# Ledger of designs, part 18: VH-VL binders against S-adenosyl-L-methionine-dependent tRNA 4-demethylwyosine synthase (TYW1)

Target 1, 149 residues: S-adenosyl-L-methionine-dependent tRNA 4-demethylwyosine synthase (TYW1), of Arabidopsis thaliana (Mouse-ear cress) (q8rxn5r50to198)
Amino acid sequence: GKIFFISQTGTAKALAQRLHELCASNDIAFDIVDPHSYEPEDLPKETLVLFIASTWDGGKPPKNGEFLVNWLGESAEDFRVGSLLLSDCKFAVFGVGSRAYGESYNAVAKELSSRMIGLGGLEMIPVGEGDVDDGELDRAFQDWCDGVI
Short names: E, the ipSAE of ESMFold2; O, the ipSAE of OpenDDE; V2, 0.75 times the mean of E and O plus 0.25 times the DockQ between their complexes.

## First folded at step 24 (VH-VL; framework fv_burosumab)

Design AA4 (from Z4 with light chain N92D; at its last look DockQ between E and O 0.70; V2 from the best seeds 0.66)
Fold by ESMFold2, look of step 24:
Structure AA4 (fold): chain C 149 residues (1-149), chain A 123 residues (1-123), chain B 106 residues (1-106)
Amino acid sequence: as target 1 above (149 residues)
Amino acid sequence: QVQLVQSGAEVKKPGASVKVSCKASGYTFTNHYMHWVRQAPGQGLEWMGIINPRGGNTNNAQKFQGRVTMTRDTSTSTVYMELSSLRSEDTAVYYCARGPYRGWLPEYYFDYWGQGTMVTVSS
Amino acid sequence: AIQLTQSPSSLSASVGDRVTITCRASQGISSDLVWYQQKPGKAPKLLIYDASSLESGVPSRFSGSGSGTDFTLTISSLQPEDFATYYCQQFDNYPTFGPGTKVDIK
């Protein structure tokens, strides 16, 4: 499996590392992946993908995930692939955001989930919604992890 | 040496279903999408739909929505096309076909074809 | 869907003749067009892809041209094995095929 972190300030990366350790303690092997270093055209070969994604400036993805997020959107609209592309792929998404963003609260995680579904991926559980401002981020993350594992 | 070998001819009555098989060899079965194309006697060709054998998702031509089911068995490298509620106008040769890729994207034209399966729907 | 027409529907020709077949699309398809040859009882055989690229193993007497809506298949010197039906197909979207052009011996 793959754990992708989409992170501006390192919070999503740290949560991805925590998820990786938790999976390993349950004998579930994952690779932690910076999407900047990942070839998106390999994604159709993945059977299990987990995303930890933060929302940045105006609802935009952090720079390290921008290409992957855009690639997913473009692929979902290509008639040659679309919902055929990820038909053997399960996924789950946890968002790192802030309710102070209003409409943009966890926008990247929600967009990512929508694009993965449009490509034929199977969402294992609803998007996890973390809020860095409410003091409950770690509990929201742990609850989401429990649902994935 | 890519080969696509199809099941034999079928004769059916109106209202029945037919299931045609296509066994692939000479390549990694799950790496390439498979198409179905038919040709009524003395007529041209008509695309019916596509299956991704990795996972089994399909996309069918609008004309056949609700009547065509495509499946696959990865252990035997075989795809299947089932056409239900048969009518006499479904009398045709049915082909499985595979196309090339441009990079990672499949192109929707066909350099490999099965030998064809004649399906006759009488009365 | 993208409609293709072919002209002529049928023709008679002699060995050695130059044969020209046209295909017209109902909308622009760039160069996303292929040509097939089909003999009785056989599956179609790919001749030309991307409007003008010759498929490997196809004799050089076959050539294709065109872009946009108007496309041509040319057989520069017809051979006995070239008597067949020829189809165009677009792949700019979900595939559609032309109605075919039958080439018979005169």
Scores: ipSAE 0.683, ipTM 0.862, lowest interface PAE 1.0, mean pLDDT 91
Fold by OpenDDE, look of step 24:
Structure AA4 (fold): chain C 149 residues (1-149), chain A 123 residues (1-123), chain B 106 residues (1-106)
Amino acid sequence: as target 1 above (149 residues)
Amino acid sequence: QVQLVQSGAEVKKPGASVKVSCKASGYTFTNHYMHWVRQAPGQGLEWMGIINPRGGNTNNAQKFQGRVTMTRDTSTSTVYMELSSLRSEDTAVYYCARGPYRGWLPEYYFDYWGQGTMVTVSS
Amino acid sequence: AIQLTQSPSSLSASVGDRVTITCRASQGISSDLVWYQQKPGKAPKLLIYDASSLESGVPSRFSGSGSGTDFTLTISSLQPEDFATYYCQQFDNYPTFGPGTKVDIK
C-alpha cells in the first residue's frame, strides 16, 4: 500500500509518518510517498491507498499535492477514464484543517475522497477530519487509524 | 495470434436476460480493456460499454445503463456481457472487441473482434 | 454524442478502380477516427487508425486521410476481396460509428 501526505506545514507529513510506523508495528507494509514525486498514472496499480491531506488557503491543496489532486479531478471527468481507472483499490482519507475556514474546512480531504470514489476506488471508512485548533487532532487521528488498521 | 471466441447464438423471450461470453487468447488478458458492440440485422454498429483490464469496473453507454452488466474471469480469460429486460429491439449480433491502450489510458476503438453472438428476442 | 455521416451510402465499382469514401463528423474530432471493413456474416476488421495509420496486415492499397470533421478512406486499386461495407468510427468522445458505405461489384 501507499501512504500519501499532502502537507504544507509538515503536520500532515508527521501524521503520515506516525501512521506508517503504526502499520509497521502491526506487520502491515506501506510506502510513504510524497505525491510530488509520484507518477499519478501508477495509481491504478495500487490496491491500498491512504491519504493524509491538509487543506491550505482558499481550500486548495498544498503545493506538493496540487498536481495529484488536479490529475484526479481531470481523470474523474474524462469519459475515457472515469470509474475505469481504479480496480480493487481500497482507500481512506484523513484531513488536516481548521474549522476557522468555514466551508473550506478539510476541503482537500473531501475532494480526494470524492475523486477516488469517482475513479472507482473503494472507501474503507468515511473521511477522517482533524482540526488543528481544537486540541483534538491527535485523538481524531488515532480514532481514524483504528478504523483503517 | 489474438483470438476472441464468443458463445453461441441465443433465443430469448421479452423480459428475459442473456449472458454472452468472450474467451480471449493470444495476448496478456489483464492488459487490455474489452468492449462490447452490437449490430442489429441490416443496421450499423452500436457501442455498449467497456470493462477494465483488471475487472470490476465498467463504463457503459447511457442507453444501456442499469440493464447491462460486464464482468471478467481472469482465471479463464473470459469476459461476460449480460443484458437484462430484453426487448425485440435488442435482437442483434453482439461482439466483444479488444481495445488498445496507451499506458493505462484506454483507446476507444477496436483492434480485434470476436466472431459475434446472435441474440434473438421474440415472443 | 458526435454524429458521423458517410458518403456515399453505397457505390458500385470494378476491380482496379480507385474508390473514395468520405466520413464527416458533426464536430471536430482531431485524429480520433478509425475505419473498419465488414463482410457479410463477419465481424468488422480494423483497417485504419489515427485517421491515417494503416493497421498491421492491411494491404497498402488502403489509406486514410483527413482531420477535424472530414475524413477519407481510399482504396487505390479495388480488389475482389474488397467488396464489403466500410465504417468510420470516432472516439473523441464516447464511440460512435458512421452508417457505413457498401461497396458492390459493378
Scores: ipSAE 0.607, ipTM 0.860, lowest interface PAE 0.9, mean pLDDT 96
ESMFold2 (binder alone), look of step 24: mean pLDDT 92; pTM 0.938

Design CTRL (from Z4 with heavy chain Y33S W104S Y108S; at its last look DockQ between E and O 0.03; V2 from the best seeds 0.00; counts 0 for: sugar tag NHS H31, pae O 13.4 > 2, placed apart)
Fold by ESMFold2, look of step 24:
Structure CTRL (fold): chain C 149 residues (1-149), chain A 123 residues (1-123), chain B 106 residues (1-106)
Amino acid sequence: as target 1 above (149 residues)
Amino acid sequence: QVQLVQSGAEVKKPGASVKVSCKASGYTFTNHSMHWVRQAPGQGLEWMGIINPRGGNTNNAQKFQGRVTMTRDTSTSTVYMELSSLRSEDTAVYYCARGPYRGSLPESYFDYWGQGTMVTVSS
Amino acid sequence: AIQLTQSPSSLSASVGDRVTITCRASQGISSDLVWYQQKPGKAPKLLIYDASSLESGVPSRFSGSGSGTDFTLTISSLQPEDFATYYCQQFNNYPTFGPGTKVDIK
């Protein structure tokens, strides 16, 4: 499996490292992946993918995930693809956001989930919604991890 | 050898529906897209839409949206195209055609074609 | 939608002639252009893909060139089996076909 972090300030990366350690302690092997160095055309070959994604101002993805997020959006709307590209892939998404952004709250995580589903991916659990400003981020993340494992 | 074999000719009245089959052999059915293309007598070619046989998802040309239904049966490696509310202008040869891959994506040009099915809509 | 035109609409030629057919797109399609041959009562047959790549089993007398909006199919020495109608088709977006070029015996 692969754990992708999409991170502006390092919070999503740190959570990805925690998830990796949790999985390892449960004898579940994952690779932590910076999407900047990942070829998006390899994604259809993945069978299990976990995303931890932050949302930046205006609902934009952090730069390290920009190409992957854009590629997913383009693929999901490509008439040639249909909804089968990722049909062998199970996935889950945890979002790192802030309710102070209003309607942009966890927009990147929600977009990732929508595009993965639109390409045939099997969502394991609903999008996890973390809020860096409410003091509950770690508990929300742990609850999401418990649901994934 | 890749082969696409279509059902036989049909004669229909205006307002009826027609369902054309296309049986694929010689390749892994679920690994390629299938398209439908028609050609009115003495005329050029017109793309109707694409079906991905794995999940049955389709994308149809806007002209046919609401009138065309494409389905498949993976157990028989067969795709189907049903065109409803037939009009005389729907008289044509209907082809199924397979799209090759480029990387992980099917392309919308056609390396193998069925023999064609003549559908005649007569008043 | 991306419109394709072909020139000429028809031509007459003799065995051994060099034949050229052009296809023009209403907007840039890079090299996303294919050529088909169709004989009466038969399905189209793919000749050229990606503007210039010869499909497996197609004789080397067929060649394609061009990119952007202007494309050419060339038959270097016409053979009796080459009398047919030739269509271009773009796949840069929703596929569309050119109107065809009929190649007849002179």
Scores: ipSAE 0.013, ipTM 0.573, lowest interface PAE 7.7, mean pLDDT 87
Fold by OpenDDE, look of step 24:
Structure CTRL (fold): chain C 149 residues (1-149), chain A 123 residues (1-123), chain B 106 residues (1-106)
Amino acid sequence: as target 1 above (149 residues)
Amino acid sequence: QVQLVQSGAEVKKPGASVKVSCKASGYTFTNHSMHWVRQAPGQGLEWMGIINPRGGNTNNAQKFQGRVTMTRDTSTSTVYMELSSLRSEDTAVYYCARGPYRGSLPESYFDYWGQGTMVTVSS
Amino acid sequence: AIQLTQSPSSLSASVGDRVTITCRASQGISSDLVWYQQKPGKAPKLLIYDASSLESGVPSRFSGSGSGTDFTLTISSLQPEDFATYYCQQFNNYPTFGPGTKVDIK
C-alpha cells in the first residue's frame, strides 16, 4: 500500500510517518510517498492508498499534492475516464485543517475522498477530520488509524 | 540573522513540570516548524516532537506522548515546550530547532538551533 | 523507528588527514539523511542535507554521499576546527539520530 502525505507545514507528513510506523509495528507494509514525485497514472495500479492531507489557504492543496489532486479532479470530470478507473483501490483519507476557515475546513481531504469515489475507489472508512486548533488532533488521528488498521 | 534564544537553566524535583521557551527572530516565524530535541549528559540526540507554524498542531515522539506539550505564541515569536512528570532520566539539555523552509515539502531536519536549556531533575 | 548506526564510534586523526564516517540505516531511507557537527557545550550545526547537499556556509572540504541504507561523511583535509562529534540523522520517518562519531586530535 501507499501512504500519501499532502503537507505544507509538516503536520500531515509527521502524521503519515506515525501511521507508517504504526503499520510497520503491526507487520503491515506501506510506502510513504510524496505526491510531488509520484506519477498519477500509476494510481490505478494501487490496491490500498491512505491519504493524510492538509488544507492550505483558500481551501487549496499544499503544493506537493497539487498535481495529484488536480489530476484526480480532471480524471473524475472526464467522461472518457471510466468510473471504474480505481475500482481495485481501497482508500481512506485523513484531513488536517482548521475550522477557523469555515467551509474550507478540510476541503482537500473531502475533495480527495469525493474524487476517489467518483473514480470507483472503495472508501474504507469515512474521512477523518483533524482540527489543528481544538487540541484533539492526536485523538482524532488515533481514532482514524484504529479504523484503518 | 536567524536566532533562537532559549530560557535559562532549570532545576526541578521528580514529579514536577518544566516549561522551556524559545524566542525566534531574524525570519518569518510563521513559515517554519519548530522541533524539540534533547541530549542527556554525554549522550546522543533525541527528537521529542514538532509544532507546526499554524496554530497548536503538534506531533510528539511516542516516548513523550501524554507528557510533553508544545505551544507557540505568534505575537511574541516564541515556542514553548512543557514536560511533566519529570524523572531523573529527563536530565538533559533541551534544544529548540527550526525546520527548514523548502516550499511545500516540510522535512524534519534542523537548520538552526537554540543555545540549549539545561534541565536538571534531582531529588 | 528507524535505527541509525555510525562507524567508527570515535577516531583520532591529524590535521590534513582525510576522514570518513559512515552511517547505516536499519531500512531504506532514500536520501533523507543529514549530518551535523557538534562541539562541546554547543548546539549541533547542520553540515549536509539530502545526503549530499552542502549547507550554506559550510566549507567545501565537507561532503556527503550515499543513498538507501549506507551513507558517508567525508572531510577531505581535516582542519583544527573540525575536531568535534558528528551525527547523522534521518527524516524519512520520525526523526532519529545516529549515536555520533567523535573525531579527536591524534
Scores: ipSAE 0.000, ipTM 0.562, lowest interface PAE 13.4, mean pLDDT 92
ESMFold2 (binder alone), look of step 24: mean pLDDT 95; pTM 0.958

